# Ledger of designs, part 148: miniprotein binders against q56419

Target 1, 326 residues: q56419
Amino acid sequence: MEGRTLEEVQEEVFKRHGVLVPKKELEDLAKALEEAGLLLTEKVEARLKEEEEKLKRERPMRLAGLSYPEGEREARAFLEAFRASYPGEGEEARVLLMPHLEPSRVPEVYGAALAALEKTPPPERIYLVGVAHRPLKEKAAALPVPFQTPFGPALPDLPALQALDALLPFELFNTPLAFREEHSLELPLFFLKGRFPEARVLPLLVARRSPELGEALKVVLRDFPGLLVLAVDLSHVGPRFGDTPLTRTLAEEARRRDLGFLERLAEGEPEAALAFLGANPTRIDGVEVVASLLPLLRERKGKVLAHRLDLEAPTLSAVGAGTLVL

## First folded at step 13 (miniprotein)

Design za36
Fold by ESMFold2-Fast, scan of step 13:
Structure za36 (fold): chain B 326 residues (1-326), chain A 107 residues (1-107)
Amino acid sequence: as target 1 above (326 residues)
Amino acid sequence: TEEERRFEELFIEAWELLFLGYQSGNPEIYRQAIELFKEALEIAKRTGDPEREAAVLASLALAYYELGDKEEARKYAREALRIAEEKGIEYVIEYARRLLERLERLG
């Protein structure tokens, strides 16, 4: 029997065309196990139905005890340590680009994001836009329930979410299961909730370019002003994301690619940022998010606060991470 | 049986964590997947199911490979291959050989 959870993950990676692609070994073994009947579809589907019912009420923590502490006191100390990892000052943000990869890999980049949040007046709501790592029924989705964190639940901004839903040509609340295990929302949310405990959230996932999402968000933000957060990673290079080991020259090219992309965004030229990537092909996680949100990024000038290319020595691979304020 | 049901739960959850570890890049998540696979392996051994045992061993090899622990990956891949060859489990034979070849090329 086929494993639905594994199929859904594989389908999403396939559709993303060059970002966060699983190694062939993951895909090949999962397929062989499905064909042998060891990934039992009926068991997976039963679990998914139960999880979907739970998601109608709240989104529980998945990464507590793994990527951040479960207890509130420990979580606050953890957040403070990340802020301390960045020696610079932040700048006020109306739009914040921050990473969503494992925070312990790039503590100074998350620290830069925290520094920017310190300079930013508390928003009434946060538009948190992440990257779908599972298939969505539509190009984008949201889940209108409380998201649990060690700092208490991040409450949904229901009026703003309903206003957004009304403007879209598809149902916004279309794939609850995609939110069950979604680190691109959970990890940034940990930091955002710790800094702005009273802010409501619009948790949004982008799977594929949705210009209609960007246009609708432009309208909604006028009536429901808030902080826009793009939770995206940058270059993905090496065997973990392809078949060839990382070289010094590939790493240098990835760093240059990431910074060129971020610098063009900082000039308020998101089309130029996308064109730059098109001329210099590499896998950048944030392409589909930036392409969807063009109307919100044009003519906003800002500053790159931090960038790192995190090297995974055992796999000879690397992931880029950056913090940009606009 | 209850043990067969427990194997299924562990195996599916471990694979979900394996994909989550890949997406997030957090080695602790891969280690959690490995612990669940090891629990599933003990059930497969106890119940005398060579296909489940070989499948878990191959999955452990992949988890260690993704973690970058090439020696553990080789160990589990070799054990998966040994059992699969003894029992004629063709898909494990093909996968384990391919993974071992890849591990040799990567050093």
Scores: ipSAE 0.404, ipTM 0.730, lowest interface PAE 3.0, mean pLDDT 85

Design za37
Fold by ESMFold2-Fast, scan of step 13:
Structure za37 (fold): chain B 326 residues (1-326), chain A 107 residues (1-107)
Amino acid sequence: as target 1 above (326 residues)
Amino acid sequence: TEEERRFEELFIEAWELLFLGFQSGNPEILRQAIELFKEALEIAKRTGDPEREAAVLASLALAYYELGDKEEARKYAREALRIAEEKGIEYVIEYARRLLERLERLG
């Protein structure tokens, strides 16, 4: 691929390897990556074309053996351990906000989501809305293929996806490669498929706010009722995210910002939630998702079940995670 | 939990000092960060939290590396890797392996 920014390279090294790379070496690393990219461009392009063709048939697991077990038996035990990490009872959800960061970082937050799913009647379909971590050709996208999980494939709801596509001013199935490695869908889907093995899925990514997506989804949900899941992380603080190094004050501010945001969503006031974030709304991962889905979030009251600000040791950084039922 | 809250406070304070040590180049500030990390490590051990224990051990490895103490950095990186491999803490496994590879090249 093309030359990445130093910040993107540093973030990717941290995400995959948790390594803090000294600035003096970053320049040499960036040059080496650009030279490798130039030498390998034809092979990279051929591999991307092959991968895109494979994605027309299915989306394979990418995080099996890393973030969750590959085998069904082991995956069931793993999921049950997360439920056990949350001592509370859940609440029925028509809308569920849950995180998509590495589950082992915030097991009690995923446990709260599982508790809510236990109280929720099995839906016929799940509208799973994540955050695009790669560019999309349009503001939003979907991939209408089976997503593999240790619990079997999560099958797409093709009629509902086609109904959604028909209502949008852009092609919904516009960027298959963005789904090749997308943890904001894969990690929540692991838990959702484990709880609701018969449910079909609409796997949706949001890159930029799309009010037309929220309006179209409100129409589709009327004809194709289901569970709406917002798979979003909360505050991102510290040098990894272009912020100042983590201090006790900044951690307290992040916790207050996260909880204030979630509490306003729980009151059915999503515009107030967005306004509460003030001048830096980009500090919360799911802002574009929430802004796109306003029609689905207004006047729905609910409850914050869990919240945690997770400290990322090697980078002086932290990520907020929460579970909200509406 | 009171112990969990104290761990978090110590760990954040240690990282604040580690950052100040990077910026100032003052080894005494780095040594203070190390002492706070060691206190946080004892809490993680007592509370039986292997992920926090592994994270503190990785932080100690980085602090000793910055202090120029390669042998202590190796010791803590190896301990972090051992716990992370046993418990499947992927980000610590990768971090500790890379740091150990780097230390091996340096001698």
Scores: ipSAE 0.000, ipTM 0.191, lowest interface PAE 15.7, mean pLDDT 82

Design za38
Fold by ESMFold2-Fast, scan of step 13:
Structure za38 (fold): chain B 326 residues (1-326), chain A 107 residues (1-107)
Amino acid sequence: as target 1 above (326 residues)
Amino acid sequence: TEEERRFEELFIEAWELLFLGWQSGNPEILRQAIELFKEALEIAKRTGDPEREAAVLASLALAYYELGDKEEARKYAREALRIAEEKGIEYVIEYARRLLERLERLG
């Protein structure tokens, strides 16, 4: 969402959830830039306006050459290397939970997701639900345009998106700029498009709990069957995320928290999974997605294929990632 | 001017990459942000703009902090604070001091 003031516009560009640096410090920095005579509001607003216009036609790759290769041949080899990182066999998925953090940090977890996709019949469409890393005007949003990938554009399922929009009490296509730099959609989409090149996509972002989204999606999925993908990361612990340096004990607590969450989802008990996380649900960015999609997750039993708590030695921090099939 | 426009372009792009790299957990994206901040820093130095120099130095300190390079983060935060104190740039002073305190507590 585009704001009029320097603070609103810059906050939209710079905002994070579960911040390492408190929001006040980001605001103080924005004020320091203004005081330094940068007067960035007009520049940022002009840039965002131009990017919003481009997003009416397509969503370009942002992470190509950074998180995955730009060329199709290199991208294919990269994807196959990730599959090779997981020694197990996959299982058929009707619902897939996979991560969205930097793939190279947890190759076996993405490999497990690829293994599950190998066992899954090609879907006509993929409901790809990520986490909004920028503010949305509503609790959830979608962008009904082709998303570019090294394997060609992932085309939107316009009839299914319009059916979803019609069932919601808010405008679904409400914040196109939130999709400009959104790795929770772009990184999973790279793997999904590589495995299901013909599938259309519903690119969905959740910012806050939206039970109405889950109820609407339950209806739409009956009329427009497809693969549901929850692209969520698990525990975020350590100084990089605003808490104390990671210890062996805290890492083990995070691992147990992640696995307890995933195992309860695998038992078809998403409310129990949410309750298990206790007082720190914001440390797992998947909480808002799971809470929104409860009707789609209840009584669906499955299996945790992989889990890793990825340790960042330089930051004394960690991020959890997992692959779950339901 | 052309250099003022280039500074603003570099600074905005670097901040966008900083948060993208941090949230995705990709250190190469953070390193790319740092390179763009360093280019912006050279422009601020050449144009003799201490306010912009202090702002970029504070941004570099944050980028290195998020990358986990505590020593570079301290170095840039101290330089930002020095210039900000000399020129009376109050918000950079406050920000740099708080970042240095955080680095001190964490080691």
Scores: ipSAE 0.517, ipTM 0.807, lowest interface PAE 2.4, mean pLDDT 85

Design za39
Fold by ESMFold2-Fast, scan of step 13:
Structure za39 (fold): chain B 326 residues (1-326), chain A 107 residues (1-107)
Amino acid sequence: as target 1 above (326 residues)
Amino acid sequence: TEEERRFEELFIEAWELLFLGMQSGNPEILRQAIELFKEALEIAKRTGDPEREAAVLASLALAYYELGDKEEARKYAREALRIAEEKGIEYVIEYARRLLERLERLG
């Protein structure tokens, strides 16, 4: 089956029934759900419509009490503990690449990001670019509402979002339901809001490479300067991602690919970073974001502050995470 | 019925959390999904719906597989297969056999 066909089936199941299935299991699970008579439930459609209406007002926290503390004081202590886990000093960032996987798995990598934010002047706005884990109607999307955090709501930069929308060949404010459960925005936003409580945010999701997004963002950033944050994970290897169990050789290959990718980005050579990965055999999920943002990454030199390939021992799988300042 | 609606609510919410847990790598989210699937399983058992029971057992098997609990995953997959074979629920038979094959390759 074609990848596009699988994505279309996933989109139909989600839009119609509120059920999301990983691509690797989609074929079997979609059949199971359809034959069980659950996919066409009228109540599911009503619930999705209600959730979409709620998202017109605000985006509530979904991971509070799970990935980070719900209370403000506890959240502040949690954030400072992550900073303390990284022994180095940061560097000023105009572009920050940071992870979006579970923070407790890679505390030193999030700590490095916090160190960079400490050296960065407070921006008026943050362009937060994550990876869509749910289907989008277009290549990219944004949700122009306050995102709740333990540090208060992260307010949208409505003028900048509107300027971006005007420059794109598609409606930017598509697929609001994709933002209901999106950790690639929520987890980085927790740390960004904790450090820059007054900054407004442009919450952006990329599903497929969109060169038009990068060109439009280059124009918008000139008129609405701010911090660009790429919230992406690196290699995904092992059975949890459809591969064989993690071996020493596969782990070494994943580390080499992660670091080679980041190093080329640090030299201001994003096309070389993409070419280095080739077919992307260890599944670096930042590829589509980097490919979309090429005009913003070219000729911008920086430094890799941290990298880890985190072993998920129970599944014999691993996910790469890194912090890069440009 | 109200029980059918409650099953659907739990099943859908559990699948959303399962997907979120898989993508984020947070085992606590996977455990939350498992608890919701277990509640759905109790409803399927009480209402005597073998198709829903087999489907939620297969879902629990996947959730435990993603959590890295291979023994619980195998246990639930076998139970799903037993009910599916007894009642002729072909889609669950196919799914459960495939998951068990994957678990054998992992050891």
Scores: ipSAE 0.000, ipTM 0.376, lowest interface PAE 12.3, mean pLDDT 83

Design za4
Fold by ESMFold2-Fast, scan of step 13:
Structure za4 (fold): chain B 326 residues (1-326), chain A 107 residues (1-107)
Amino acid sequence: as target 1 above (326 residues)
Amino acid sequence: TEEERRFEELFIEAWELLFLGYQSGNPEMLRQAIELFKEALEIAKRTGDPEREAAVLASLALAYYELGDKEEARKYAREALRIAEEKGIEYVIEYARRLLERLERLG
């Protein structure tokens, strides 16, 4: 019902990766799995129903054992290893921009974020704004339940979430299933919870530009002060993202666009940062988040602590990642 | 058994991530699907189930193909075909051959 057709999947894969997977091939593989006695549709439906029931009370870890260790002690050692990968001391953050890319690909960038968190007084709450990788019923959404981590559950700030919901022209808690598999929240949250175990969280996803979200957050932050975290990746270049294979020139252009964007944000000029991307075309997944949060970013000066373009040689593609404190 | 149940759980979760990765063009979800398929593959090998092993290898081939990693896609498709041919698993033979033909055309 609410799912996408195979034709829509095929079209999006072609648009993003430059590869056309025939609909018949996807159908044939699904049929082969069903013929093997793997009743994919029935078992997937049962699993989704089970996960939706879990989401009514808590958001379980999805990436434990994959992107970070499941055990608390091992997770602590893992986090400290990332901090050690960054040679700097960091700076205090009122607003932190950090990536949601697989951490092992850009350890220095996550290390820079950890360094900034070390210099930041423990907040009572964290406004964690990620990017929706699944459709939302509205431009933005939140899930008001505990998010499990190896360091214990990150508890929702229910009064602040209720205040935010009351100020929005749409229902904030509109798409719970979008949070079941959302690395743009889970990966930053691992690091944030490790550093600020007592902080409550407002887990927010942006799918499309929502100026009303930024205006509402400005009001809520006045009454419920906290750390604002933008969990966004930067340039996406190469065949995996529907572009031509990476060359040294294209990689350098991506680095320049990433840094130009971040530097303008660091000057407290988010409109100039967005205009810079318009004048210098690139694929950055953070643009909708920045455009939604303009009222919170204007006139906040800061510093770019780290930037890396992660090169994936087998696909001749790259993803940019950075740490910015404001 | 417990391992058979774990295989099914991993395999279904990996396919959910693969479908969602297709829809969103999300390489992280595709890489996560690949890792879950690799875990499922180890279980299929340990439990000596050639049909499940071939199905997982074919799934890995598709996931790498979608990720744009053509060489890994070829590697897994060839291995899926080898096992499927040895054990007479016709649906995997057909699937793996078609994917290899497509990879050949793309160079």
Scores: ipSAE 0.000, ipTM 0.251, lowest interface PAE 15.1, mean pLDDT 81

Design za40
Fold by ESMFold2-Fast, scan of step 13:
Parts: C-alpha cells; structure tokens; sequence
Structure za40 (fold): chain B 326 residues (1-326), chain A 107 residues (1-107)
C-alpha cells in the first residue's frame, strides 16, 4: 500500500536495479490531475456528494458482468462451478477466512470456502470484514444499506450495526464513498449471498489496526451471533505492487509466509501469526484485519482448506489466497 | 459544457475502474477502464483540449502497463509526452518520462 513500507520497497528496487520506481503511481498521477482541476473541481465534488447520497439507500453492484455474471441463473451456475473446483469436503466454520482476489484466478480457493459454507448452519447474520482500498476517515467503517447481488439484495443487520456503533469511540458510518468501489466486500459477498440468501450482513472495512473494533465485535457477537468472515488476500509480490519482478525464490518465500501465517491462525495463535510475518516483506494484506480482530481469533482452532499463490506471468507478480476455517 | 461534463464523468469512472482492477488483479476491469479512457480521449481530441488529451494518454499508458501490455503502454506514454512537451504540461511530462524509464528498465 502507501506509507513507509512502500518507500522501503522503492528504496530496495533503487538499490538493486538502479531505478526509482514511481511511488504511489496512481495516487501521484491523481494528485497531479487534481492540481490541473480534472479530478477535484467543484462540479466533481458535487457529483461525489450526489453519489454519497445515493449510497444512503443502497450499494449497487460494480463487478457484475466483470467478475461474476449479472443474471441470477448464470450466477448460480458460476457459483456451483467454483464449488466443483475444490475436490474436498468442507469443515463447519464459526470464523471463515477467504480471499477477495478476482475469483477466476483462484477458483479452488473460493471452492474451499463454498465447501465450508455447505457444512456451516445458515447464520442469521454475517460479519463481513474486508480491507479498505481507499482511505477511511477512521480506522474502520461500515455502510448500513442493502448491497445488491445477482441473488437479490444482502440486507444490513441494522440492530447489530447500531449496537457496534454505540460501542466504538468513533462514528462507524464515516466514509460511505469508500464502499462504492470495494471488491474486498463485493466479491466475497457474491459467494456468501449465494449460499446464505436469508442472512443479513454487517459490511465492515478495516484501514488500520483497530483493537477497539475487535473488542466491540466480541460484545456484539454475544448478543447477535453470526458467522465472522475475514475477506483478505495474502502475499502481494512483484512489479504490480511496486516491487522487483517475481523470482522462484520470492514465490517460494511468499508461499511459506502465507502458509505459516494461516497455520498459526489455525492453532488459535493470531499473535504468533503476526509475529511470524515480522516486517511482512511479501505484504500479506490480512495483517491489519487480524490485528484488529485478535479477541475473536484467540484459542479458536481450525484448518487450512486451501492455498494458492496466483502467478501473473505478464507482470511477473503474484497474489496469495487461502481458505481457513476456525 | 455538456462535453466537458461527459469527459469528467468518463475520466473519473475510468480511474475508479483502473484502481479497482489494479487492486483486485482483474484484467477485464482494466480493459473496461481502457475503453472508458478511449471514449474520453475521443472527446478531448474533438474538443481540441491538449491538456485533457495528454492526461488521458498518460492514463491509458498506466492502464496498459498494469494490464502487462508493455507495447501499448510505451505507445501511449510516448504520445502523452510528445503533446505535454509541445504544450508545456509539466505534470504529464514528469509522469510520462518516469513511466517510460520504468518500462525500459523493469520490463
């Protein structure tokens, strides 16, 4: 992402290859265009306020026709094809870790998640915790509106969201626009809604470590029991992420780090999982979510059902994905 | 004007998709962003706005770079730089130059 770790990667590339990779490439260009008046004119700000107002009513699909089919029948067939991609049986989950990477790249990992959902009693609600890919005004946020899916709208659990908001030292519903374009919620939600069409959802984003979120969620889950889903990807390596081209050694290191992280979570030792990663050189994006949810993950044992490091040969980059039940 | 509003609408939507495609790793989202940038490019050319044209060309270069299409990325970056140098559009000159250097050295 951005910050000191990105600057460390840029410095590493410069030292090894003698090239200064533009840091925050998309952000830097967006800033330059903003200065030219192309991104943040008063007119653009007015349109963003209008979009924010629309998000008070519902969250529309953004990835329908791109990452999953628009039609319900086609979406159902797509879901079942992903289940078929995993040859194993699932395990019942009280906590499910699953990816938010493009599903077609890791079908067996999503298939493993679907297998786990088949063994799980239908929950009244799903606590869906994703990773913010846009800045939030606070460490975490939620959007208390229906999320559209090909299987019908995923309805918010308003009483549970309000109970959560009341326990937090910040306003939970603080950045609606961050939810407009958020694949870490939309992609897992497609699969979750397909399997549990009657479950309400708490769509949550974590931008930075929020121990207060984990403490509050532990209290809310007692009164509003449900399935906790951590929608996180694992290692991010290669030029797509501001790093050096992928080598066999780096790919092996990424796989080892992903599996070591997941296995420690499966032993009910989330602090050990975080410590195992150290400085997190392969950039597992689940660390902020896990660090926020420690009270919900401690002493909860489970099983890693699937793992894959998906390789993009054209970009010499890779993203890790896994399915873990607790 | 209405064309100015349409350009801004397309450009913002394309950038949102570019960022989404980059973060999710979905090449089809990147291709969708590219198509919206191409529509915005047609408006910039038709309305004779070299700053908007250069900005869209630079954006297309980045989108193709993220897609892994180095040839198209190089083509659009060179065109962006040519217009930006001719018209003195500093931010596009800096961006396009850095992207071309990156393409030459990192692949």
Amino acid sequence: as target 1 above (326 residues)
Amino acid sequence: TEEERRFEELFIEAWELLWLGYQSGNPEILRQAIELFKEALEIAKRTGDPEREAAVLASLALAYYELGDKEEARKYAREALRIAEEKGIEYVIEYARRLLERLERLG
Scores: ipSAE 0.033, ipTM 0.605, lowest interface PAE 7.1, mean pLDDT 85

Design za41
Fold by ESMFold2-Fast, scan of step 13:
Structure za41 (fold): chain B 326 residues (1-326), chain A 107 residues (1-107)
Amino acid sequence: as target 1 above (326 residues)
Amino acid sequence: TEEERRFEELFIEAWELLYLGYQSGNPEILRQAIELFKEALEIAKRTGDPEREAAVLASLALAYYELGDKEEARKYAREALRIAEEKGIEYVIEYARRLLERLERLG
């Protein structure tokens, strides 16, 4: 398996397993089931209302026992294993870009993030910015409640969240249900809480570019300094994301676009990073987050610590992941 | 009934895990969804609900196809189509036929 090429993996998978149905097919079936009354029933709506009420008190773990261990001792061993998967040293971060896809797929990329956190002084608060995987009523949202982790609850920074809300032209706490099953916050938070158990958190989701969010955050960070974390994945390529089966050429294009994007961010040139992508043909999901946070990313130089384009062999698809410190 | 409530609970949770596993890229979450769909399937069979049975079978076909398991995907899609055609469940007929056509093109 050493020295195995993407083309060799494709040949085996194509022969054995075939190709994944694109995202549209999954969404089409889900919509048909909702219209048939099997997914969106009155009972489902009542359950969602109850879940929304529970979210006023806390955000429970959803991925414990699935993507990370539920017990604290096992969770700590899990962090140590991920850190060990990255042979390099970290660098201090004022801004950290890290992935939010399944950690077991890119352990060395999460390991690089852990290495950076190891070199970073413990922040009083973490501005954790993820990508909304469910519709938001506004361009961005936050949930001002404790987020449960195996290391104890990550407590919200209520004064900082209220300061942010006051500066925005929309209600910040607008879509609590979007946070119920949101891996772009939960997975990075697991690692962040393990390293900085005393830090409070501002859990933020971006659905569409919000320049007003970046401008407001610039003001809030002056009065409430902390670590800014962009929890974003990079290229999404292959049938799972609407392409034909992954080829060497498409994989090389994805890697080139991922690294070109990250390197321009590392030079403190976020507008150049966005311009480099153009129409974003490999579907880097960090684009809307970076576009929202421009005033926080300009003129901050740093380093790309890790990058991987991870192959989902059974589906002939791949997702890019990287760790960048600024 | 109590079994109808249990079916709904299992089926909805399975679909939430299917979507979560798809978005996060975690195949173990997809396997968890499959186990819940299988429990829901047994309830649909026991309660004699062909629409629920066909819907679960179509969902299993998709989940296995997401995992890259063509054989299981084809098996569940064929069974979904058989029941849907017998009972006139149009949305499952349309979905299962399209999925089987894709599986045929893939060999």
Scores: ipSAE 0.385, ipTM 0.780, lowest interface PAE 2.7, mean pLDDT 88

Design za42
Fold by ESMFold2-Fast, scan of step 13:
Structure za42 (fold): chain B 326 residues (1-326), chain A 107 residues (1-107)
Amino acid sequence: as target 1 above (326 residues)
Amino acid sequence: TEEERRFEELFIEAWELLLLGYQSGNPEILRQAIELFKEALEIAKRTGDPEREAAVLASLALAYYELGDKEEARKYAREALRIAEEKGIEYVIEYARRLLERLERLG
């Protein structure tokens, strides 16, 4: 019998999907399938090579028809509905922090981001920094191909990406498959492309703290000015995330943690924001992004436009989301 | 065989969607994963593969649990346990029992 073990496939799935799933339950299921003698064919490896080859040409939509409408007309109406969900006016952003959580769960937070984008002059390019939900070969990665959206492809800024790659001590284009299923880029990009259809994009993922990325980006932004977007969610609390069931106290602590973090960023004090999180900084998935981008966040004052702690009642868990302009 | 390869294709795609739906918090992605697991389940039933059938049933139980549909989760977990106990698939028995205990504890 010629094939890969289920353990090898589960390792690839764990590698691509990371730590936000209950690891013990996934390991137990993988062992159950391995014990049952389920074997996978070499076709799985061939399929992964095919997907990687396709990603050299373009990144297709994965969430169209699920998180946002597939058609351009419907997608524009969808954006207008989200903007209408936020009653306030935006402020001009040089740096925008916005969520990547399912938009329908926090419409006013995405609406606040759209309000900020309305006040922001159209950038020539967007530095879109998301969180890797799958392991990367290096601390950070980029994919230098068109990203499909209902508003047409978001084209990569190849000169800026190459300038960034040249300044880094590692290969920037190192893990194409990590971008195949990456909502931290796809969901914010939908909103950004709808507002700035002509802007080129630098789609960046951070897996681990990379101070060298922040230093390199500071140099690149000088030569290639653009809008910096941090696409990060805030507190992750409850059993889904290895915590106790959500209580009023835990929810209040999460809101305090989220707002304290955002308020310190708004004062241009990103080191203070990280320190405020104390011993549990990983409760906020944006920690590694903020820690990597310190040189770009220092002494930039701004405003928190929106914040929500979204309750996942069935799991007694919650995820925080916010919009911050700097 | 072609059916075995189709099963593998569906199972892997369903798991990728399950994890994506879990991470994003989008129930429509979880429902898409469930549809693919159901297609894989029909193949396992047709090919008479109780190990694959039990594995898919356990996966459906987890997907429904993540979706918040506790009754469907219990239904699939119990069916996975029944098959696993009949065939002596120890790890599936252990997994299904743990999930059922969690469902009872949380209501």
Scores: ipSAE 0.402, ipTM 0.758, lowest interface PAE 3.5, mean pLDDT 84

Design za43
Fold by ESMFold2-Fast, scan of step 13:
Order: structure tokens, then sequence, then C-alpha cells
Structure za43 (fold): chain B 326 residues (1-326), chain A 107 residues (1-107)
């Protein structure tokens, strides 16, 4: 692209097609279909406008029956199975880093998160920070509506969200459609709501590093204390993500990169964690989240409870996932 | 028509699931996308719409590629290319050829 960032290209695609096409293969196919007159842009726009109106009332489940059970009883059994997959005991968390990858791929990692939640006193609210998989009009966004779960709706903490909005130089509630199909919030929320059914939630998405978000959150957390959850995956390597096929050496490098990143966060050195990734080639989707939340992560020591690099043998690809308590 | 509206509905839903399945890494979501694309394909074939048929076949090729099913990906990419070449759908031709080249390099 001539003089344009990838973010600017993605924003144009979103405005034109109403969808984020983050991977080259998806971008190429969408472009081919649109230029051939086969993509129904006006129909997509009409549908998205309808969905945006629905999102003013509530955020419905999208992954129920696919990534987790629809029924409350079955959902409870599902959580118990994941907790049982982690043989250790958890530790109390003030800040929890957990994955948003498909849970069935890394059950021990989600089990470690559940173990940590088990040792954590019930918070009045959870600041759930995920990664935007669709373009946002601003660097970050929130959606101030109930999020449906098999355990009942996760209710928004409206006073805390409004306090946050007031401190930011941009409109916080700026891209409701980005939340319609956002697994980085929905999958962690399933586990968080199952453990803390009474907690209010601040569902937050980060698209690009926003130091102003971290500074504002530091102020809001002082007045509205709660559990901070960073819902991020680690290394993304291999053809599925536009890379070369995974080798044993590349998998080992990815594991070392993930663990080096997490260990530096555990030492309360988030700038060192980011610098480590810069010195070691990275494709960690949580980088922008960590970079945005620096003021909340500095001088906060903790422990890495679990890490796994999930291998997709047929695609020769892998995704890293970890659980960190601070 | 009713069938044209049903095609549009299925195609849009399948594309949303394809992107969600890719982003989340959940093969079950990708399989759901594939089933909706197959329903859309049947409508395109029944209504004799080769442009829509080529679009769905190219989309199925990508969905199978993301699922890791290289054989099905090649099958659908080749079929998409055949129809696109017959009808002169240049961008689908380019896309299908590039995907087939990538699958060849991958093995």
Amino acid sequence: as target 1 above (326 residues)
Amino acid sequence: TEEERRFEELFIEAWELLMLGYQSGNPEILRQAIELFKEALEIAKRTGDPEREAAVLASLALAYYELGDKEEARKYAREALRIAEEKGIEYVIEYARRLLERLERLG
C-alpha cells in the first residue's frame, strides 16, 4: 500500500463492506468478490444497521452451542471439566491475563484461570479488556449493555463506564458493531460470569495502543476498584496466520518468546516485556492491550500459572495461550 | 426472488462465521460456515447463477483452507477457477490461482 497503514486499509474495508478482513487471504477474496460484483455490500450494510440497533439493548450470545454449552446446567459442568484439567492450585489475582482462544484447544490454561478466580475474592466489577477483531472508530471502545451468558446477563457497570468515558479524549461508546461478534470478550466472559455471577462488567476493546486509556483506567480503578482482566492470546505462527509452515525450531522460539514476555510482566516490568518482543519477532495480539495498560501493570509482581502453544498439525500453525496473575 | 433473498442471507451469515472461525481458531465455527456456504451453493446451482456459484466455491475453498482440509480446499478452488474462466470473472480467477499455488507450496 502506498503511504497507508494496514489499519487505514482495514478501516476503509470496514466502512465499505462492514467487516474486518485482517488476513491477506480474506482480504484478497473479499476484494475479488466485490470487484466481480458478487459481494452484496448494500445488503450487508442494511443488516449491520439492524444489528447495531439491537446492540443498544443487549449483546446476545454468538458462540453458545459452538464454543460453550447453551444451558446453565451444561455450562456449569463444562466449567468444572476445565477447572479439573489444571492440576494446580490458583493464586489470588488483582490483574488476570487469560486467553481468548477457543477453550477446547487449551483447557489447562483456562483451568489455571479458573483456579486463580477460585482464590480471588468476588469483585464488585470486572474490567474485561479484549482485542478488537473489527476496526474501531477510536483506539478503544466499550459497549454499555448487558452481555448474555448461559449464567444470565453480565450487567454493565454504568457509573464506572461513564467515569471512564469522561476522562478519555474520545467517545468511549464509539463502535457498537465491533462487539456483535467479539470472541475476545465473549469467551473469557463465559468463565468470569460462571465464577462471579454478581460482578458488573466493563467490556473494553483495544484496537491500537492508547496510553490515555491506561491513565484513565488507573483513575477509575481507584474510585471503582475491581478485577482487571486482560483477555489476550500470545504467539500466532504458521500458514493459518499468513506465515511459513511451523517447524520444531519456530515452535520452540514461539514458546520462549511467550514465556519471556509473561515472565517480564510477572516481574512488574511491562516496558521490558514489550522491548523483549521487539527484540524477538512477534505476532502477539495482546501487545496493544499491554502497551495501553502500562500504568496498571508497572511494579505489580505475580506468577505465570500456565502456558501452552497449541499446535494445529494439519495447518502447521500454532497459537500460544497463557495464564498470568499479578 | 425468494431464492435470491435466501442466497444473500446464507452468504452473508457464512462469511461472518468464516471470519469469526478464523479469528477464534474454532473449527466448529468454520464447519458451520461451510454448511451455510453449501446451502448457498445449492441455491446458486438450482437457479443457474454461475457468478454466485463461483463466489461460493471460492469461499468454500478458503473456509476449507482455514480448517486445514487441503484436499477439499483444492477441490473447491479448482471448481471455482473452472467456472470463473468460463465466465471471465477475472478477480475470482486470480484469487483461485493464487490459493492453488499456495496449497502447492504447502504440500
Scores: ipSAE 0.524, ipTM 0.809, lowest interface PAE 1.9, mean pLDDT 86

